# VH-VL binders against q9vp47r84to249, part 1

Every score and structure here is a prediction.

Target 1, 166 residues: q9vp47r84to249
Amino acid sequence: APFLVCLLPMHEQIDPMSALEILKSCDSELVVENSPSGIVYINLPRFKQRFAFVTPPVGRGNELIALDYLKVCDTTLLLTTAAFGDDEIFDRWGQRIFNMMSAQGIPTPVVALMDLESINPKRRPAAKQAAQKVISKLLPEEKIMQLDTASEALNVMRRIGGQKKR
Below, numbering starts at 1 at the first letter of every chain, in headers, positions and changes, except where a header shows other numbers; antibody chains aren't numbered by Kabat.
F, E and O are the ipSAE of ESMFold2-Fast, ESMFold2 and OpenDDE, as the mean of both directions, binder to target and target to binder. V2 is 0.75 times the mean of E and O plus 0.25 times the DockQ between their complexes.
[cut] marks letters that were taken out.

## First folded at step 1 (VH-VL)

Design c1 (framework fv_cosibelimab)
Fold by ESMFold2-Fast, scan of step 1:
Order: C-alpha cells, then structure tokens, then sequence
Structure c1 (fold): chain C 166 residues (1-166), chain A 121 residues (1-121), chain B 112 residues (1-112)
C-alpha cells in the first residue's frame, strides 16, 4: 500500500501543487502517476517506497474535511512560506487548522519552509530562524525543513518516509 | 474507460442479510470513493454510505448506521455493501457509484447498473 | 442537516426550454457544489451537470446549470427540448456535518 501523505498548506496563498513539483524533482529515477482524482503517486526506488500525495480543500468552512484527510494519512507535510514575512508563517487558516488537529491528537507532522531562496541571501538565516521559533512554540523538538531545491526535496521525502505507517 | 459491474438480483427473507458487490474496471479503484445509493420502487435516490479504498475508511448515513457495512478488496477492485436485519421497506434497487475522494466535490461520475433486492416473506 | 426540494413534475413541448429548481432548506446553496443527474426509465443515473455549471464530455450544451443565492436554489435548464430528454432529474449536494451526500426528491420531466 502506498505511504499516504497529506500536503497541508498553513497559509491560504500557498499552492500545494508548487510544493509537489519541487518534491518530484528529488530523483531522476522516480516514477510519477497523476490520477484524475487528484491523488499523485510517486514511486521512489532508492527508498523502496511508494507515496500517495493528497491535498485537502483549504480555507474557512473546510476544517472538518481537512481533519478527515489528516486522520487517515500516514504523515502530514505542513507547508509554510517565507514569502509573506515572519508573522505569517501560519495565517488564520493555518492557526485554526493546527489548533484543531492538535486537539484531535493527529500524529506529529513534518514542517517544510518554502520560498527562502526568493529572499535576499543576507536575510535568509534570520527568516529561517524566525520560522523555526514559531514552529518550536507549537511543535517542540521539531526542526523546520527547507523545501526549495532538489536536494532539499530528497531530505523531505526521506523524513516523511521515515514516519510510522498507520 | 471506467465501468462498474454489480452482482445479480437477490430475494431475501425479513431479518436476513444481503451482500451486494460492485466490481470496478482497471486501475481506477483505489484512487476513487465508492458510494452506495438505493432507490425503492417509484421513489427517489437515497445515499447509504461511502468507502475510500486508499484510506481503508467507510462513512455511513445515520439512517443505516449499525445495519450497513461497506468494504473493499483492492486486489479484485471490488466494493461490497452488506445490509443486515432486512425489512420489506429495504426492497429497492441498490447502486454503486464512483466519486472523487481527494476534493470532496460530491459528484458521481460512473454508476453501476443496479442490483434489485426484494425482501419478502 | 438540510434537504433539497425539487418540483415533482414539469412538462413542456419539444423545442421549448424548461428549468428545474433545487432549493436548499438550511444554509446557503452556494456553500457546496450542486450536481444534476438524469435517470431514464429502467436505467442507472448519469451526470448531466457537475460543480454547479460544468458539463461532462458528451452532454450537449442545451443543458446548463446555475446558482441563485437570492432564492437559495440551484437550477437545471434544458433548451431545445427533445423527446429523449424525458427522464427523472435529481439534484445533489454535499453536507459535511451529517452525511456527505444529499439528493433532491427528483423531478419527472415529460416531453409532449
């Protein structure tokens, strides 16, 4: 059975398909199957793993549907972005859905930070540190992972694949 | 492209159970939700429940909770609907229908041909 | 929990236009997508409209869907009526709170 991953934007302006394109770049030998249902299957031979990526609807009114996705997935990849500044790592949607998933006891997610490469190089360490501070308050001991390059994508795939399968 | 083929008609006694099958064509089975919808003679459509095979989870309409069980066998691309404690009011055509699991759009793109279940003494 | 209400029957002559309404009893009709299914006698339903106003491949452009928030209703409009359009039509929407799918009671369309 494939390892089921929920791509959960923590900001409504994040396109999860953009994150998925970066993840697809992690290995030249990976096989992708796009389903008409919107599920994206990735076979990654180097890890001997098959992944199925799903994206719930996001935004006001979609909280219960998103929670249903989270309850059945093996891993959740929380997508954050540096593009909107340090105080918008989670927008109002992100804050709300995170509080609900925490209350429900959903398994600990993996956190990715996108768009750091789009920031002035001199400001990247401070931006990454600010994002990490936000995440550390919500998820103690969790390290934010960059997701901009193919090598970073491979590290993210390895981390999500290492989570406990339900 | 996609076809849903259901098992044949059944005649059952009150208090018994019936299990209807729905076989999907090709490799589309696990990527979609399969719902069960019934239609009593001369009546409208009534949703009973859904299974999402990739998730291994099923959800049921409140009216059928405790009497209906929906399962899936991915190796044979077949979904099953079992209804217990049958009453004469359960006489209906039972349809399986395919929906999208990922976006919860709520529409059914393919339907099975229907299975008539008659409950009589 | 909500219900979807349709007229029990509508009738029109070939070549004319009919509109079938689907009214939501509680909450906004625009909160969830509305689909429309056609069921000819002795047959399983088939989709004629999905996601409020989209047509599946093979469904003629004589079929259209719309949402009217002021009346809290969805509508199926069939122009240039043909005898083969005679069927029962069902609207359907999603209810995330009680159960995923709600059907309207159905409308019998008689042509001539």
Amino acid sequence: as target 1 above (166 residues)
Amino acid sequence: EVQLVQSGAEVKKPGSSVKVSCKASGGTFSSYAISWVRQAPGQGLEWMGVIIPIFGTANYAQKFQGRVTITADESTSTAYMELSSLRSEDTAVYYCARGLPTYWKGYFDYWGQGTLVTVSS
Amino acid sequence: NFMLTQPHSVSESPGKTVTISCTRSSGSIASNYVQWYQQRPGSAPTTVIYEDNQRPSGVPDRFSGSIDSSSNSASLTISGLKTEDEADYYCQSYDSSNHPYVFGGGTKLTVL
Scores: ipSAE 0.006, ipTM 0.516, lowest interface PAE 12.3, mean pLDDT 84

Design c2 (framework fv_cosibelimab)
Fold by ESMFold2-Fast, scan of step 1:
Structure c2 (fold): chain C 166 residues (1-166), chain A 122 residues (1-122), chain B 112 residues (1-112)
Amino acid sequence: as target 1 above (166 residues)
Amino acid sequence: EVQLVQSGAEVKKPGSSVKVSCKASGGTFSSYAISWVRQAPGQGLEWMGVIIPIFGTANYAQKFQGRVTITADESTSTAYMELSSLRSEDTAVYYCARHSFRYGPLSYMDVWGQGTLVTVSS
Amino acid sequence: NFMLTQPHSVSESPGKTVTISCTRSSGSIASNYVQWYQQRPGSAPTTVIYEDNQRPSGVPDRFSGSIDSSSNSASLTISGLKTEDEADYYCQSYDSSNHPYVFGGGTKLTVL
């Protein structure tokens, strides 16, 4: 069976399709199949693994639908961004949905940080550390993974593929 | 491990409706997609629709749109298929089937119910 | 909107190999996975092949599946035929339009 991954934006301005396009760039041999329901299947033969990506609607009023997605996924890829500063790593939606999913015991989140490459190179270490500090308050043992390039996408796919299925 | 157990055979009059149940036994179905497939005597398999309970959504084959309603009750792990305005050509064995991948459209039907014979006659 | 076309029937002797085709009328057969289901008389269908060429646990390796893009078809191959292989076989794929699940017409396999 494929590894079922929820792409969960922790900020309403994050387009999960942009994250998915970066993930698709991780390997030239990868095979993609789109379903009518909006599920995106990625077969990664070099890892001998299949992934299925699903994206819930986000924003006010969509909390219960997003939680329904999370309950059935094997893992969750939390999408965060450095583009809007420290107080917008998680916006109000992100904080709310995180609190709700934590209460339900959703396992095995992986945290991705996007848009770090758009920041001045001299300021990137400080921006990444600030994002990590925000994440560490919510997930003390979790180290954020950068997700901007094809090589970083490969590391994220490997991390996801190493999780235990529910 | 999981079994799908369907309700018993029904005999219905033309113009009436029938509601067939499909209960997950020995496991759960609430996180899986459930399709309904029928087979008229001596004929092939015909897909009717699917419900994805976690999304609260159902999709139907165009031929049955307006006559079929598929629902699910997660508390009892039971899916239902209701077919209205019955005609003699609706006489068939009706199957429920679970999709191996929880969201359904690209997954195969890995667990099938035993089937329910619905006979429509006057 | 597409159809999957199978031969109505195929026959072979015990111990031989049989191949059942499933041809897609429009769009590429490779665009969506193909499944194969076996239905013995009086029984519900069971899966013998999923995702073009994968076998569920408990299905003997005599069953195999393949895709041929040049003929726009999928094939189910059964080697070492046994009398218990007599059944109707259905291919199934996905339609990106309003009908996500499409079944072939079915093929009756007779082993004589």
Scores: ipSAE 0.006, ipTM 0.467, lowest interface PAE 15.3, mean pLDDT 83

Design c5 (framework fv_cosibelimab)
Fold by ESMFold2-Fast, scan of step 1:
Structure c5 (fold): chain C 166 residues (1-166), chain A 123 residues (1-123), chain B 112 residues (1-112)
Amino acid sequence: as target 1 above (166 residues)
Amino acid sequence: EVQLVQSGAEVKKPGSSVKVSCKASGGTFSSYAISWVRQAPGQGLEWMGVIIPIFGTANYAQKFQGRVTITADESTSTAYMELSSLRSEDTAVYYCARESYLGRWPSYYMDVWGQGTLVTVSS
Amino acid sequence: NFMLTQPHSVSESPGKTVTISCTRSSGSIASNYVQWYQQRPGSAPTTVIYEDNQRPSGVPDRFSGSIDSSSNSASLTISGLKTEDEADYYCQSYDSSNHPYVFGGGTKLTVL
């Protein structure tokens, strides 16, 4: 069985498909299979690993559905972004789902920060620190990973592949 | 070229703990994982665990889970392996090894090894 | 979840070719990469082969690695054998789902 990964946006305006496109750039020999149900299978023959990505609905009223997705996944890739400013790493949806996940217990999370390259270079350390501060409330020992380039995507896939399966 | 420099030999009593350090000299941990491997006198290599310092993740061999803790301090480019509840069977040379992200995908092969630290557990 | 089995010792004359096998007890040998490490007496191990068949910079081309799915084994082959090749050799693989690393028991190579 493949690694089942939940792509969970922590802001309603984050497009999880944008994260998937970056992840797909990590290898030129990557094989993608889309299912009618919206599951994206990524097969990496040289990596000797298979991944299945699922994206729950997000936003008000979808909290319990999102938690149901998390219960069946091997890991969760939390998607954060620098595009909306340091005080909006999470929106109201992100804050709510984050609190619900912390109450339930997160088994094997990975945290990605997108759009860091789109902001002023002198602001990037502060933006990364703001994202880290928010994540550390739930996951004190977890360090955020940048997800803007193919090489960063490779590091994220390695981290996901290193997680224990359920 | 990076070197991994380990702390000196230790003599410990049964039931105590030992903490071995591994410092990257001439390079950093920032793009690498650090594994710990031990070798009892005249015996083979045994993997204990790995840490990826920049991500804060560690995985341990099941045999050592609950007894071993691997940590890293990025500011000093130093990894640590702490083994508790020592037994005579823990007498071994302990190696740290850098796992390279070299190649298209993560094979985590051990491209640079520390010189080894002899830990002797005796009464 | 699996064991890697190597012969305890092999010996061969200078200039000849020697092959050391590494057999996986369960699951396919081809499902994960295999590395090979050389350890001379009193020294730390060094890598001679990684990712089944790749050589690190500085390792002579007389060292090669291969995978044989039919015997479920990996092999390290050393041609043009030299006295300096006398060492213990270890294969190593891993479970990609959990990344526990497994070493073979090691093979003592004697050059006579």
Scores: ipSAE 0.000, ipTM 0.455, lowest interface PAE 17.3, mean pLDDT 82

Design c6 (framework fv_cosibelimab)
Fold by ESMFold2-Fast, scan of step 1:
Structure c6 (fold): chain C 166 residues (1-166), chain A 121 residues (1-121), chain B 112 residues (1-112)
Amino acid sequence: as target 1 above (166 residues)
Amino acid sequence: EVQLVQSGAEVKKPGSSVKVSCKASGGTFSSYAISWVRQAPGQGLEWMGVIIPIFGTANYAQKFQGRVTITADESTSTAYMELSSLRSEDTAVYYCARGTPFYSRGLFDYWGQGTLVTVSS
Amino acid sequence: NFMLTQPHSVSESPGKTVTISCTRSSGSIASNYVQWYQQRPGSAPTTVIYEDNQRPSGVPDRFSGSIDSSSNSASLTISGLKTEDEADYYCQSYDSSNHPYVFGGGTKLTVL
């Protein structure tokens, strides 16, 4: 059975498919299968692991559906960005779903920070700190992983693959 | 192109078990959710349970927990629903219905033709 | 955990418009998608509306769905009513609780 990963945007304007394209760049030997059911399979031979990526609908009225994705997934990859401002790492959707997940117990989260390379170099340390601060409110020991380059994608995939399978 | 074909009608005695099959054709079987929904004569639709073959385990409505078992055979693209300890109130048409896992959002996009199960002495 | 309540029956003349309501007992109707199924006698249900207001290919645009948060209900509207629209109509939504798929009781539509 593949390792099942929920791609969960913490801002409605994050495109999870953009994150998935970066993850696909992590190895030249990986095999991708796009299922008609909407599940994206990634076979990563160097880790001897097969991943299945699912993306819940986001935004108003989709909170309970997103939680149902989370209860069946082996892990959750939380997608964050500072591209919309240091005070908007989570939008209203992100704040609501994060609080609901916290109440139910988050299934082994990994947190990715995207778009850091698109931010003015002088602002990157503050942006990373702002994102870490939001995450640390509920996950004090979880460290944000950058997700912009192929090498960072490989580190994220390794982190995901090291989580406990359901 | 997608079609769900169910096994034929059954007449069973109280206390026995029945196993209904649902064969999927067209499209990918393993990655779709298959639910079982029943309808007593002249009554409404009642959800019983679901299996998502690629994720391994079935989930059941509490009312049927312990009496219903839903399984899938990926090699034959067939889902099964077995209901035990049959009672007269289990007389119903039993439907299988397909949803895409996690993209279904509760949608049943294709339905089998239904299987009438009659429980009588 | 919630219930969906529909009227038991509705009737209307050919060419007119009919609306069938589906009211959620607890929590917001907008919290989860609502689907609508049509079931003719002796047949399995078929989808006429999914995700609140979307039509499957092959379903005529006379069928539409809507959500009204003020009454906590979803509605199926059928305009230009035809005899072949006679059927039972069921609303259905999703809940993350122990009973994840919730059906309304069904509405019998008669076209006279």
Scores: ipSAE 0.006, ipTM 0.484, lowest interface PAE 12.3, mean pLDDT 84

Design d13 (framework fv_dargistotug; at its last look DockQ between E and O 0.04; V2 from the best seeds 0.00; counts 0 for: pae E 16.8 > 2, placed apart)
Fold by ESMFold2-Fast, scan of step 1:
Structure d13 (fold): chain C 166 residues (1-166), chain A 121 residues (1-121), chain B 106 residues (1-106)
Amino acid sequence: as target 1 above (166 residues)
Amino acid sequence: QVQLVQSGSELKKPGASVKVSCKASGYTFTDYAMNWVRQAPGQGLEWMGWINTYTGNPTYAQGFTGRFVFSLDTSVSTAYLQISSLKAEDTAVYYCAREYSDLFWGYMDVWGQGTLVTVSS
Amino acid sequence: DIQLTQSPSFLSASVGDRVTITCRASQDISSYLAWYQQKPGKAPKLLIYAASTLQSGVPSRFSGSGSGTEFTLTISSLQPEDFATYYCQQYDSYPTFGGGTKVEIK
């Protein structure tokens, strides 16, 4: 049975399919199958692991639907971005859903920070620290992972695959 | 124990500049965002923006860009508000306030005593 | 920006009265609302956050309720030191304040 992963954008302008394309770059041998239901299956032979990625609808009014996705998945990959400045690592949707996740007792997710490579190199350490500070308020033991390159994607996939299956 | 102490009142002519200070004590300065709030005579509270005390990055509310600058000196745990090209409409009490939040946005749990800036011709 | 409308703008009350102040948001802000008290010539003081959580040191006669777009601050038995202006503030997004409610002695 595949390892079920929820791709949860913490900013409405994050396209989870863009994150998924970066994740797919981690291995030239992986096999992708798109289902009619919107589930994306990734077979990663080097880990002897099959992943199934689902993406809930995002934005105001979709909070309960997103929480339902989170409850049935084996793990969650939270997608954050540096593209909109240090004060928009989460947008309003991201802040709301993150608070609701904590209240519902959703298991600790894996957190990815995208778009660091697209900002001024002098700004990258500050942006990463700002994102880490936001995450650490509710998830003090969790470290954010960068997700921009194939090498980083491989580390994210490895961490996801190492989570306990429901 | 936790305190924000602001600089004293200022009387300025139109076109002048003013720099208000807000010195924090009793907590780790960089752990909390600092907000600036304005109150014109007889008016309500108006949020001007905030500054990230860890990164030094300011964010300004609509209407407070251009002439208004938020800055820090973390070595002395002090936040600054500078207003250039002063206008009579800038006459107000300016407050600094510490933001308490478990996440992105928060409420203001500790306030400075306020600095009255009077701009008159 | 999210707009907050307070009602009434002014009220006159006597010591011992129950005072109710309402704050209405232009959109759903969940429970991300705080209440402040401001006495003449003084800085605001935080009373309540998260719509209903009383700040440490604030007397139990103050209480907050509501969620979504309608919020209420209640003073169960008004004391002489409670004559002040009260402000709501949302923090679901960029902070905004209500216009204030001045509680005056009759």
Scores: ipSAE 0.006, ipTM 0.507, lowest interface PAE 12.7, mean pLDDT 85
Fold by OpenDDE, look of step 2:
Structure d13 (fold): chain C 166 residues (1-166), chain A 121 residues (1-121), chain B 106 residues (1-106)
Amino acid sequence: as target 1 above (166 residues)
Amino acid sequence: QVQLVQSGSELKKPGASVKVSCKASGYTFTDYAMNWVRQAPGQGLEWMGWINTYTGNPTYAQGFTGRFVFSLDTSVSTAYLQISSLKAEDTAVYYCAREYSDLFWGYMDVWGQGTLVTVSS
Amino acid sequence: DIQLTQSPSFLSASVGDRVTITCRASQDISSYLAWYQQKPGKAPKLLIYAASTLQSGVPSRFSGSGSGTEFTLTISSLQPEDFATYYCQQYDSYPTFGGGTKVEIK
């Protein structure tokens, strides 16, 4: 069975499809299959691993739906962005859904930071640190992973693939 | 041309160790997983496990844990199978086989010529 | 593990004969099945993958069919060089091989 991964934006303005596109570029031998149900299957032949990505709706009113997605997922890939400033790593939606999923248990979280390459290079270290600070408060054991390049995507995939399935 | 060339036949005593080499040529070694397959005399093919040639991570099939070690030397495009504490039942031809994977697991499109390991007292 | 059962284990045939070998899987493996030919003292040679796709360089007299749990390898007209042992192998999960079918001269 594939690793079922929930792409969960911590900011409602984050497009999870952007993250997925980056993940799709992680390996030249990667095979993608799209299901009618909206599940995106990715096979990494090099690692002999399969992934299934789902994207719940986000924003106010979709919290319970998102939680339902998480109930069946092996991994939660929390998507964050550097694009909206250091004070908006999590927006109201992100904070709310995080609190809710924390209450019932988060499926093996992995935190990704997107759009770091879109900001001033001189500000990138500070932005990354700011994001990590937020994450450390919420998930003390987690180190944020950049997700801007194919190489970084591969690292994210490796981490997910290295996790135990629920 | 794409090929796998294995080391020569081995004759060992019980309790000894053997290391079989499998040298790849004609392709990028680290792009394809390497499988090991055992065939006892007069018997069928048995998958032993595989090694990720990119990461170096080995995976062993059930029954091939402990005494069997897969390793690599990517600098010379070579995979190795080491068997320690040899037993008579280890007598077999051992094949390395390149895996071509399109989706999920793959098939073995290139095989080494095999290495006979004979364990006899 | 997924078990593959080949039938028959032995098959006697003559040159020119149509030969059919069956491979049955213990569970649905979709089309993730390969066929190999092995001659005495030689390594297996890939004939067919994805149940029905002929490997490059393999004669067209070889064909594969089936999906799910039942698969067949067919040699439309057996040639002298086709006398060998044939194995099916699934790669839906951890690889497993069938027991083999030895095609002998009648």
Scores: ipSAE 0.011, ipTM 0.588, lowest interface PAE 8.3, mean pLDDT 92
Fold by ESMFold2, look of step 2:
Structure d13 (fold): chain C 166 residues (1-166), chain A 121 residues (1-121), chain B 106 residues (1-106)
Amino acid sequence: as target 1 above (166 residues)
Amino acid sequence: QVQLVQSGSELKKPGASVKVSCKASGYTFTDYAMNWVRQAPGQGLEWMGWINTYTGNPTYAQGFTGRFVFSLDTSVSTAYLQISSLKAEDTAVYYCAREYSDLFWGYMDVWGQGTLVTVSS
Amino acid sequence: DIQLTQSPSFLSASVGDRVTITCRASQDISSYLAWYQQKPGKAPKLLIYAASTLQSGVPSRFSGSGSGTEFTLTISSLQPEDFATYYCQQYDSYPTFGGGTKVEIK
């Protein structure tokens, strides 16, 4: 059975399909199957791993539905973005769902930072550091991972696949 | 140095609208979120929400999700609070406040002088 | 939301008195608490952040302490300009303010 991964936007403006397209680019031998339900199955032969990516609905009112996804998945990829500034790493939705996730004892997620390459190059190191400070408060043992390029996507897939299966 | 200057006091009738301005100077406007805080006469401070000055995305506290609208004009480093369908209970001083944070959430290190909005009978 | 309860709501004191104001949070907020001073007709002024760190330009007679759920603002020797209302504010989550403590002259 494939490794089940929840793609969870921590900001309502993040499109999880954008993240998924970057992840699909990580290896030329990658095999993708899109289901009618919107689940994306990925076979990554290089790592001898199979994944199923699911995307819950997000935003106020969807908290219980999103929790149901989180409870059944093997791990969660938290999607954050540099595009909206340091105070928007988690928006109000993201903070709320994270607090609920923590209260339910769901395993430590992997954290991705998108859109760093879309900001002023001189500001990128500071922006990444600021995002890491936010994440370190919430997940002290987790290093935020960039997710803008195919090479970065390969690193993220390696990290996801290294998580313990539930 | 760093300063927030708000528009002047307003006297309104119920059902009208008001738009309060908050002009920032002495810093890069888009680097800091802008908070709005209400204080009814003789009462405490009530956080109304904030706006991301880089993206323009507002967040409203519970109870402020209807008639209250935050907006920006970044070309003049100005934040706005618009209140529609004014009620007598909207009578208050409205503050803008710059958020400082090395963290996800922050405290308010610079405040505007406040704008008194009075809604009579 | 995280509720902050300030004690006392009202306090009468004389110049030179030591004044202590308490702020209690409904849940653990670590040290993410700020204190503000507000004089009549004026905007609030930041005094303390991170529970105990004085803002630049704030007199050293002001001090803050606490972590978790209980926090204290202390004025070691009250001065005439310190008669004001004091508010705590947490920033571990969506900001909330305490109800305020009004310090008046006896």
Scores: ipSAE 0.000, ipTM 0.486, lowest interface PAE 16.8, mean pLDDT 87
ESMFold2 (binder alone), look of step 2: mean pLDDT 93; pTM 0.953

Design n1 (framework fv_nisevokitug)
Fold by ESMFold2-Fast, scan of step 1:
Structure n1 (fold): chain C 166 residues (1-166), chain A 121 residues (1-121), chain B 108 residues (1-108)
Amino acid sequence: as target 1 above (166 residues)
Amino acid sequence: QVQLVQSGAEVKKPGSSVKVSCKASGGTFSSYAISWVRQAPGQGLEWMGGIIPIFGTANYAQKFQGRVTITADESTSTAYMELSSLRSEDTAVYYCARGPYRSYFTGMDVWGQGTLVTVSS
Amino acid sequence: SYELTQPPSVSVAPGQTARITCGANNIGSKSVHWYQQKAGQAPVLVVSDDSDRPSGIPERISGSNSGNTATLTISRVEAGDEADYYCQVWDSSSDHYVFGTGTKVTVL
């Protein structure tokens, strides 16, 4: 069976399809199938592993629907962004849904940081450190993974695939 | 344990429509894919389509697209399959079946008892 | 379209081993599930994800999947194993379940 992954934006302005395009770039030999139902299947021969990605609706009023997605997925990839400044690694939606996830006892997710390439190169180390500081307060001992390049995408896929199925 | 209970046998005229129900009891409904599979007398299993209630959209096999509509009512834990423009070739036992965990990649572990639909004039 | 080919029938003596094949290009890259259907009854899942046996299914029934062939093996066959057997995969390219053509197992 494929590894079922929830792509959960922690900021309403993150397009999960943009994250998925980066993930698709991780290997020239992977096979991608886009379902009419919105599920994206990725077969990654390097890992001998199949992934299915789902994206819940986000924003106010969609909290319970997002939690339902999280309950049935094997893991969650939390998508954060550096594009809107240090105060918006999680926006209000992200903060709210994370608190609800924590209350439900959902397993520790993988956290990705996007859009460092859109930041002035001189500011990237500080932006990454600020994002890590936010994540460390919410998830002690969890290290953010960058998700902007194909090589970073491969590392994220490996991290996700290394977890036990739910 | 979870059970799927289907509506009773139907006899229909060519050109009419039939709507079969599948009620889940004893477990969760919205978190699982519900598929419809038919079997004509003496023939093999044929997938018609399915729905994952929380995703809100149904998938249909190409052969049935335009004639079949699959819906789910989460408040009553009931899935429906409506087949229109019936022909004699649609005479079959229609099954509903549950796949696990809102994914079509795993096998269907719970099956309804089947509903015989006979199309004759 | 992706098709799963099974032999139409397999005959086996009591106590012997029956092997049912399910053939398709690169089926080893997919998860294969097997169903047993006795006359007048709904199908029963007997092997999931290539080789996993659901609770209540006897250890005599096992599965494997590699290359272009998946196989369901029934050892020490009993009269109660007479049934039709179907393999099944999810074909992500067409976004649908694909069933095999079915194999009738007869215990002689």
Scores: ipSAE 0.000, ipTM 0.490, lowest interface PAE 14.5, mean pLDDT 84

